VH-VL binders against Probable nicotinate-nucleotide adenylyltransferase (nadD). Designs and how they scored, part 11

Target 1, 199 residues: Probable nicotinate-nucleotide adenylyltransferase (nadD), of Chloroherpeton thalassium (b3qyz5)
Amino acid sequence: MKKIALFGGSFDPPHYGHFALCTLTRELFSPEKIILSISKNPLKGSANAPEAHQLAMAKLMAEELGKTGPVFEVSDWELRRAGFSYTIETLRHFHAIEPNAELLLCIGEDNYQIFEKWKAYQEILQLAHLVVFARSGTQGEQQSSRIIPPERYTWVQLDLPLSSSDLRREIAEGQDWQAKMPSSIAAHIAAHRLYQNEK

## First folded at step 20 (VH-VL)

Design J5 (from B4 with light chain R31K)
Fold by OpenDDE, fold request of step 21:
Structure J5 (fold): chain C 199 residues (1-199), chain A 120 residues (1-120), chain B 107 residues (1-107)
Amino acid sequence: as target 1 above (199 residues)
Amino acid sequence: QVQLVQSGAEVKKPGASVKVSCKVSGYTLTELSIHWVRQAPGKGLEWMGGFEPEWGETIYAQKFQGRVTMTEDTSTDTAYMELTSLRSEDTAVYYCATGSGSWPYYFDYWGQGTLVTVSS
Amino acid sequence: DIQMTQSPSSLSASAGDRVTITCRASQGIEKYLGWYQQKPGKAPKRLIYDASSLQSGVPSRFSGSGSGTEFTLTISSLQPEDLASYYCLQYDSYPFTFGQGTKVEIK
């Protein structure tokens, strides 16, 4: 059965941490493709980039990842929908498109810890295999609420020192940030003066 | 097992602000998703807003957007709902509500309610 | 927004009677509907979740049914202590919306 990995989020901005997640996913699961599902940003008007730019940067990310591996797609399905989207809705959408594919839902440890709070989490577990990325040194798996059967998730240890929020701050403050992402994305940020304090 | 204890009744004038507190016990606030519902005298229940853990965001009813702010103090396990520019129509009992279990947890536990009276 | 139309607004029945309350959603909400009981001067109490799941500790005389757009709360044998207002709540999507409520009186 072919596998499709799904990453949801704003990726605002994308950084090499995200790239590492995707690369590792490729290595571990050999998915046919990885889909970045760009979610709506509730923080409109804040330090976040406009949705159009988020989408543009995600596409640049996809292009960059495409240079080193199989198909990387960006989905704006969530952006086109009214309001915010629940993960179950996103999964249903992609399942409908690819009914014969095993969906790999890639999430962080933080979300794993509150997974039982997600809408229709049981259905999510039926539709997708969870890939949980956790930082080294955490005991998150051991502290799990055990609501997720072991066969329904894969625990992946990965240190991710980068965060989009930190990058936004660094950009605003004029610190060294360019090396933390592909040049194409950095150029986009610079060209459009994203994440500036004057915003 | 979860207990929600709200602050006492408030009497406010039109244009004023009110901040209702909801102290959580039995669980930590970080383990719960707090929502707020109000009820005008003799009227039905009205959802005002609440935290959606899946999105990590507080969602407000459009009716109250720009006028309501929901905050949390995890150090004291207390949630707050502040409503500004009060009107007579805001006279109501305000409830905090939550759930400790798995989804759907709406709503296993309720505060005792806080009467807010807005009158000239 | 999803509108919840609840009916009737009020009813009076005798102890032992079968009582039904209906909620209609303006659009499909699957099974994401809850029923709440509110006694005078008290906070609401959840009776049913996911349209038909009985809340722990709630008497079995309460039951819920329906999916999509039509939902029903049934009290198989009305008891004096069931005097209250009842509300449906959809939690399919934000904003969450309640029905107008049904006041149940005991003859």
Scores: ipSAE 0.887, ipTM 0.946, lowest interface PAE 0.5, mean pLDDT 94
Fold by ESMFold2, look of step 20:
Structure J5 (fold): chain C 199 residues (1-199), chain A 120 residues (1-120), chain B 107 residues (1-107)
Amino acid sequence: as target 1 above (199 residues)
Amino acid sequence: QVQLVQSGAEVKKPGASVKVSCKVSGYTLTELSIHWVRQAPGKGLEWMGGFEPEWGETIYAQKFQGRVTMTEDTSTDTAYMELTSLRSEDTAVYYCATGSGSWPYYFDYWGQGTLVTVSS
Amino acid sequence: DIQMTQSPSSLSASAGDRVTITCRASQGIEKYLGWYQQKPGKAPKRLIYDASSLQSGVPSRFSGSGSGTEFTLTISSLQPEDLASYYCLQYDSYPFTFGQGTKVEIK
C-alpha cells in the first residue's frame, strides 16, 4: 500500500530536530512521500517570520532532506485557508487526493497525550495511522492509551532537545544559533534579518 | 467528577477591571480546556474565549480582544479571566466551563457563575 | 464569525406537548452543534452534542437532529421541569457562537 507521511508545523525556524524526525520517519516507514505541511496561525506576531519566509525555509529544509532521496515535499494548502488549521481538515484534503494511500500522521508525544481533545479525533484515526515521537527526559518508555487502539499508532523513541521557540529567542538575543540548523537556512535567516525582535 | 467553583460577586465602576477565578477540583487544570461564557441580565449566552489544546493557544472573541486575558495557575488548579476598561454593558454573570471527556467536550461542566455589576 | 439564529425566541406550551426549537447556522457547521438548557438562576446544562447525541443522564424525551445549516431540538412530551431557556452552540470553528436563546414557558 502506498504510504504518505505528514508533518505539520510552522517550521519557524526549521532546525536539526525537524531533520532528525523526518529522516527517522523515512527510514522506519519508507513512505512514497513525506509532506511538510505548513500550518496557518493568524495569532503570529512580529517575533515570528512572515509566511513567505516560513514557506521558503520549509522548502530549504525539504531540499536538504531530499539530497539522499527525493521523497520530501512542502504543502502550502493550510496557508491558503482562513484562520487556524485543524488537522482533520488537512487529512481530509490529502485523503481526497490519495484515497488509496495509507496516511501516516506524525505528531509529538505531548499531542498524543491530549489527542482525544482534538477536533474529530475519531475520524482522524480512521483516515491516518499515528506516528508518535516520544522524548524521554530520563528513560525511554512507551505510553499505553485506553482511547487510541494500539493498531492505530506506532511509538518511536527519539529525545531531541531543540525547539523553534527557544531558537527564536536565541536569535533575537544574539546567542550562538547557527549550529542548530543547516547552513542554507541559517544564511536565509541572516540575509533577511529574521527574528531580530523576539523576546 | 469535575467541579468548578468561582469567586464571589463583584461591583465595579466604569473604567475599572475585574479578575474572576475558577477553581478546578476532581481533575487537574492541565487535563481540561477552560472556556469563559458570560450572560448579561435577561440576555443570552456569549462565548468570550477559551484554550484550544490542538493549537496550545487561547482564543478570544474579537469584541473582547485587547480587554480580556485568560490565564491559568497549575499549582493551584485555578483559571482566571480578567476584563479591563469595564463598561456598563459588561454587567453580566461570568461562567467558566469545560469538559472532562474526549472531543467534543464543550461543555459538560460549568461553574456556578460570578455576577459582575458595573455601575456609576 | 458564524451567526446562529434560533426560532422561536419564546414559546408557551402545555404539559405533554411536543415542542420543537430550530437553529440555523450562517454557514455549514457539519454536525458540530450542541444544545443547552438553562433553568432560572442556574448555569447551563448540555443536553445534546454532535447535533443528535444525547448527553448521559438527560431524559429520552429530548432529541436533536440536523446537519450542515439546519438543526432542531425536540421535546417529545413537555414536562413542568422543562421550563427553561434553550441555546444552541456551534463549535465547528472559533469564535464559538451561541444562538440567542429560546425561552420555554409552560401554560
Scores: ipSAE 0.741, ipTM 0.875, lowest interface PAE 0.9, mean pLDDT 89

Design J6 (from E4 with heavy chain S100E, light chain G34N S93R)
Fold by OpenDDE, last read:
Structure J6 (fold): chain C 199 residues (1-199), chain A 120 residues (1-120), chain B 107 residues (1-107)
Amino acid sequence: as target 1 above (199 residues)
Amino acid sequence: QVQLVQSGAEVKKPGASVKVSCKVSGYTLTELDIHWVRQAPGKGLEWMGGFEPEWGETIYAQKFQGRVTMTEDTSTDTAYMELTSLRSEDTAVYYCATGEGSWPYYFDYWGQGTLVTVSS
Amino acid sequence: DIQMTQSPSSLSASAGDRVTITCRASQGIERYLNWYQQKPGKAPKRLIYDASSLQSGVPSRFSGSGSGTEFTLTISSLQPEDLASYYCLQYDRYPFTFGQGTKVEIK
């Protein structure tokens, strides 16, 4: 069956942690494509890049990922919608356009732990197989979810120390951050002076 | 079961600020998502804001954006709602509300309410 | 924003009467609607969730129905203790919005 992996988030900025998640997902599941769904950021502030730049950087990331093999796409569907999108809405959208594809919803362990609090989580489980990325050393897998059947999720341990939040801080502080993302994205950030503190 | 106990009534002048507390018991605050709803005298219920776990963010009603702040102290299992630049129209009973368990958990537990009176 | 139009604003009925309150959403909210009862001087109490699911501990005379844009709360046999205001709440999308409320009086 055709598989489509979905990563939701702001990717603000994208970094090699995201890169690793995507390439590992490709290796594990051999999806026809991996979609980076760019979400609206509920936090509007100077600390975050404008949506246009988030989208641009995501596209750059997809391009960089494409150099490693097929197929990576960026979706701005959530950005084009009014307000914030629930995951169920995103899944319904992609299910509608790809009804014969198995959707792989890629989430972090933190979200896995509170998955029952997600809107229409039961329908989400019907529409998608969960791929849960957990940090090393966590006992998350041993704590079986009360609501997620074992056949509906795959647990993947991957220690990824990078975070977009930390990168934003590092950029603002003028620390060494360029090597933590593709050069094309770093160049974009520099060219547009993203994540800089207001003087 | 969840218990929500709110702070006592407040009387404030226009332009002042008020901070209402909501102490949680039966569950830890980390296990609950707190929302705030107010009700002007003789009027209906009005949602003010609350934490959305799916997005990991506190969402505020646009009407109160920039003037309301919702915070939590997990060490004391207490949620707070601060409203600044108070107006007479802010006179209302303010409720904290939450739910336990799976979605949809809105809102099966309520505080007893806190009357905030804004008058010159 | 999603507007919830609740009707009637008030009603007076006798004990034993069948009472129906309606809420109309300005857009489809599927089944993401709650009904609340609020007695004078008290906090609201959830009666119905997911449009038709009865809250634990709530008398069976209360029932909810509807989906999409039209919803109803029904009290099959009004009791004196049902004197209260009733509100619908949509939680399909932020901001969450309540109906205007219905004040139920007992004759």
Scores: ipSAE 0.891, ipTM 0.949, lowest interface PAE 0.5, mean pLDDT 94
Fold by OpenDDE, look of step 20:
Structure J6 (fold): chain C 199 residues (1-199), chain A 120 residues (1-120), chain B 107 residues (1-107)
Amino acid sequence: as target 1 above (199 residues)
Amino acid sequence: QVQLVQSGAEVKKPGASVKVSCKVSGYTLTELDIHWVRQAPGKGLEWMGGFEPEWGETIYAQKFQGRVTMTEDTSTDTAYMELTSLRSEDTAVYYCATGEGSWPYYFDYWGQGTLVTVSS
Amino acid sequence: DIQMTQSPSSLSASAGDRVTITCRASQGIERYLNWYQQKPGKAPKRLIYDASSLQSGVPSRFSGSGSGTEFTLTISSLQPEDLASYYCLQYDRYPFTFGQGTKVEIK
């Protein structure tokens, strides 16, 4: 059965942490494709980049990833919907267009720990296999979830000290940040003066 | 069992601000997601806003955006709702609400309510 | 936004009567609907969650049914203590929205 991996989020901005997650996923699961699903920004007018720029940067990331091997796609389906989207809705969408594919939902350990609070989490577990990326030094795997059967998730140990929120702050403060992402994305941020402080 | 205890009644003038507190017990505030609902005298219930854990963000009803701020103090297990630029139509009983356990957890526990009266 | 149209706005019935309250959603909300009872001067109390699941501790005379756009709360045998206002709540998507409410009086 072909596999499709899904990464949800804002990728605001994308960085080498995301890059590593995607390439590792490719190595571990050999999916037919990895989809970066760009979610709507609930904090419009904040330090976040406009959705159009988030989408543009995600596409640049997909292009960079594509240089290392197949196949990376960016989906703006969530951006085109009215309001914010729940993960279950995104999964239903991709299941409908790829009914014969096994969906891999890639999430962080933090979300894994509160997964029972996600909308229709039981249905999510029916539609997708969870790929959980855990930080170094955590006992998350041994602290198994009461609601997630062991056969429904894969624990992947990967410590990435990169954060989009930290990058936004670094950019705003004029710190070194360019080396933490592909040069194409850094150039985009610079060209459009993204993540500047509003006074 | 979750218990929510709210601050006492408030009387405010138009244009003023009010900050209602909601102290959590039985669980820690970090374990719960707090929402706020109000009810004008003799009227129905109206959702104001609350934290959505899946998105990691506080969501506000559009009607109150720009005037309402929901915050939390985890050290005291207390949630707060501040409403500014008060109007007479903001006269209402304000409730904090939450749930325990897995989704759906809306809303099986409520505070006792806080009456806010706005009058000149 | 999803509008919840609740009916009737008020009703008067005798003890032992079967009472039915309806909520209609402006769009499909699957089963993401709660029913609440609110007695005078008190906070709301959840009766039904997930459209048809009875809240723990709630008498069995209360039941919920429906999915999609039409939902019903039923009191099989109305009791004097059931005098209250009743509200439906959709939590399918933000903003969460309540029905207008139904005031139930006992003859």
Scores: ipSAE 0.865, ipTM 0.936, lowest interface PAE 0.5, mean pLDDT 93
Fold by ESMFold2, fold request of step 21:
Structure J6 (fold): chain C 199 residues (1-199), chain A 120 residues (1-120), chain B 107 residues (1-107)
Amino acid sequence: as target 1 above (199 residues)
Amino acid sequence: QVQLVQSGAEVKKPGASVKVSCKVSGYTLTELDIHWVRQAPGKGLEWMGGFEPEWGETIYAQKFQGRVTMTEDTSTDTAYMELTSLRSEDTAVYYCATGEGSWPYYFDYWGQGTLVTVSS
Amino acid sequence: DIQMTQSPSSLSASAGDRVTITCRASQGIERYLNWYQQKPGKAPKRLIYDASSLQSGVPSRFSGSGSGTEFTLTISSLQPEDLASYYCLQYDRYPFTFGQGTKVEIK
C-alpha cells in the first residue's frame, strides 16, 4: 500500500523540532512522500510571517530535509483556500488525488487528546492513520485516548522542547534563536527582518 | 451533569460595557468549549462567538468584532463574555452554551440566560 | 457567511396535525445542521443533531431529514406541549448561523 505522510502546520518559523519529526517519520514508515501542508488561519496577526514567507521557509525546510533523498514536498493548497484550515478538508483533498494511498496524519500528543472534538473526526479516521508524536511516554497519558481504536494510531515518542511560538518571541526580543534552525532558514529570517518588533 | 449558571440581569447606558459570567459545574471548564448566543426581545437566536478546539482560537461573529471579548478563568471554572460600546440594539438575553462528548457537541447545555437592557 | 432561511415564520395547527418546517442554506453544509426547540421563557433545547439523529429523550414524533442545502423538521402528530419556537443551526463553518425561527401555535 502506497503511504503518504501529512504534516500540517504554519512552519512559522520552521525549527529542528520539525526536522526531527519529519526525519523520524521517514525512518519509521518509509512513505513515498511526506507533504508539509501549510495551514491557513485568518486570525493571524502582525507577529506572524506573511504567508509568502511561510511558504518560502517551508520550501527551505523541505530542501534541507531532502538532501538525502527527495521525498519531501510542500503543499500550499490550504493557503489558496478562503477561511480556516480544517484537517478533514485537507485529507479529502489528498484522498481525491491519491485514492489508493494510505494517508498518515501526523499530529502532536496534545491534539490527540482532543481529537474527538475535531470537525468530522470519524471521517478523518476512515481517511487516515494517525501518527501521534508524544513528548511524554507514561502509560497514563497514552490511555487518555480511549475513543480512538488502537489500530487507527501509532504512538511515537519524541521529546524535543522547541516551538515556533517561543521562537517568534525570542526573535522579537533579541534572544539567541539562530542555532534552533538550519542556517538557510535563519538567513531568510534575518534578510527579510521577519518577527521583528520594528519593520 | 454539566451545569451553567450565569450572572444576573444588567441595566446599562449606551456606550457602557457589560461582562456576563457563566460558571461551570459538573465538568471542568477545560473539558468544555463555551459559545455565546443572544436573543433580542421578540427575535431569533444569534450566535456571537465561541472557542474552536481544533485551532485553539476564539471565533467571533463579524458584527461583534472589535466589541466582544470571550475569556475563561480556569481557577474558578468561569467563562466570561464582555461586550463594549453598548447600543440599544444590544438589548437581549445572553446565553452561554456548550456540550459534552465528541464532535459535533453543539449545544446540549445552556445557561439560564442573562438579560442585558441598554437604555438611555 | 452561510445564511439559513427558515420557513414558515409562524404556523398554527391542530393537535394531531403533521407539521413541517424547512431550512435552506445559502451553500452546501452536508449534514451539519441541528434543530432546537425553545419554549417561552426558557433556553433552547436540542431536538435533532446531524440533520436526522434524534436527541436522547426527545419523542419519536420529531424527525429530521435533508442534506446539502435543504432540511426539514417534521412533527408527525402535533401535541399541546409542542407549542414553541423552532430554530435550525448550521455548524459546518464559522460563523455558526441560526435560521430566523418558526413559531408553532396550537389552534
Scores: ipSAE 0.778, ipTM 0.893, lowest interface PAE 0.7, mean pLDDT 89
Fold by OpenDDE, fold request of step 21:
Structure J6 (fold): chain C 199 residues (1-199), chain A 120 residues (1-120), chain B 107 residues (1-107)
Amino acid sequence: as target 1 above (199 residues)
Amino acid sequence: QVQLVQSGAEVKKPGASVKVSCKVSGYTLTELDIHWVRQAPGKGLEWMGGFEPEWGETIYAQKFQGRVTMTEDTSTDTAYMELTSLRSEDTAVYYCATGEGSWPYYFDYWGQGTLVTVSS
Amino acid sequence: DIQMTQSPSSLSASAGDRVTITCRASQGIERYLNWYQQKPGKAPKRLIYDASSLQSGVPSRFSGSGSGTEFTLTISSLQPEDLASYYCLQYDRYPFTFGQGTKVEIK
């Protein structure tokens, strides 16, 4: 069966941690493609990049990943919708487009732990197989939700020391950050002075 | 079972601010998502805002954006709703509400309500 | 925003009567609707969730039905203790919105 992996989030900015997630997903599941669904960010201001720049950076990320593997697609479907989108809405959308594909919903452990609080989480589990990325050393799998059948998720151990929030802070503070992402993305950030504190 | 106990009635002048508290018991605040609903005297219920775990953000009704702030103190299991620039129209009973368990959990537990009266 | 139009605004019925309250959504909300009962001076109490699921502890005379844009709360046999205001709530999308309410009086 055709597999499509879905990553949702702001990816603001993208970094090599995200690349690692995608690469590992490719290795483990051999999806036909990986879709990066860019979500709207409720946070406004200089701390976050404008949506246009988020999308631009995501596309740069896709280009970089495309050099080493299968198709990496960026979706702005959520951005084009009014208001914020629930994951179930995103899944319904992609399911409608690819009804014969098995959807792999890639999420972090933090989201997994509260997954039962997600809108229509049961339907999500019907529409998609969960790929849960957890940091090394976590006992999260042992504390897994009893409501999620083991056959509906795959636990993937991956230590990701990078975070977009830390990067935003580092950029604002003028610390070394460029090596934590592709040069193309770093150049974009620099050229447009993203994540700078307003003085 | 979840219990929500709110702070007492408040009387404020126009332009002032009010901060209502909602103490959680039975569960920890970290286990619950708190929302706020108000009701003007003799009127219907009005949703003000609340935390959406899927997005990891507090969502506010547009009507109150810029004037309302919802915060939490996990050390005391207390949620807060602060409303600034009070108007006479803000006179209402304010409720905190939550739910336990899985989605949909809205809203099977309510505080007793806090009357806020805004008058000159 | 999703508008919830509730009807009637008020009704008076006798004990034992069948009472029906309607809530219409301005757009499809699937089954993401709750019904609440509020007695004077008290906080609302959830009666129905997910359009038709009866809240634990709520008498079976209460029932909810509908999906999409039209929903109904039914009290099969009105009891004196059912004197209250009733509200529908959609939680399909933010902002969450309530119906205007229905005041139920007992003759």
Scores: ipSAE 0.887, ipTM 0.949, lowest interface PAE 0.5, mean pLDDT 94

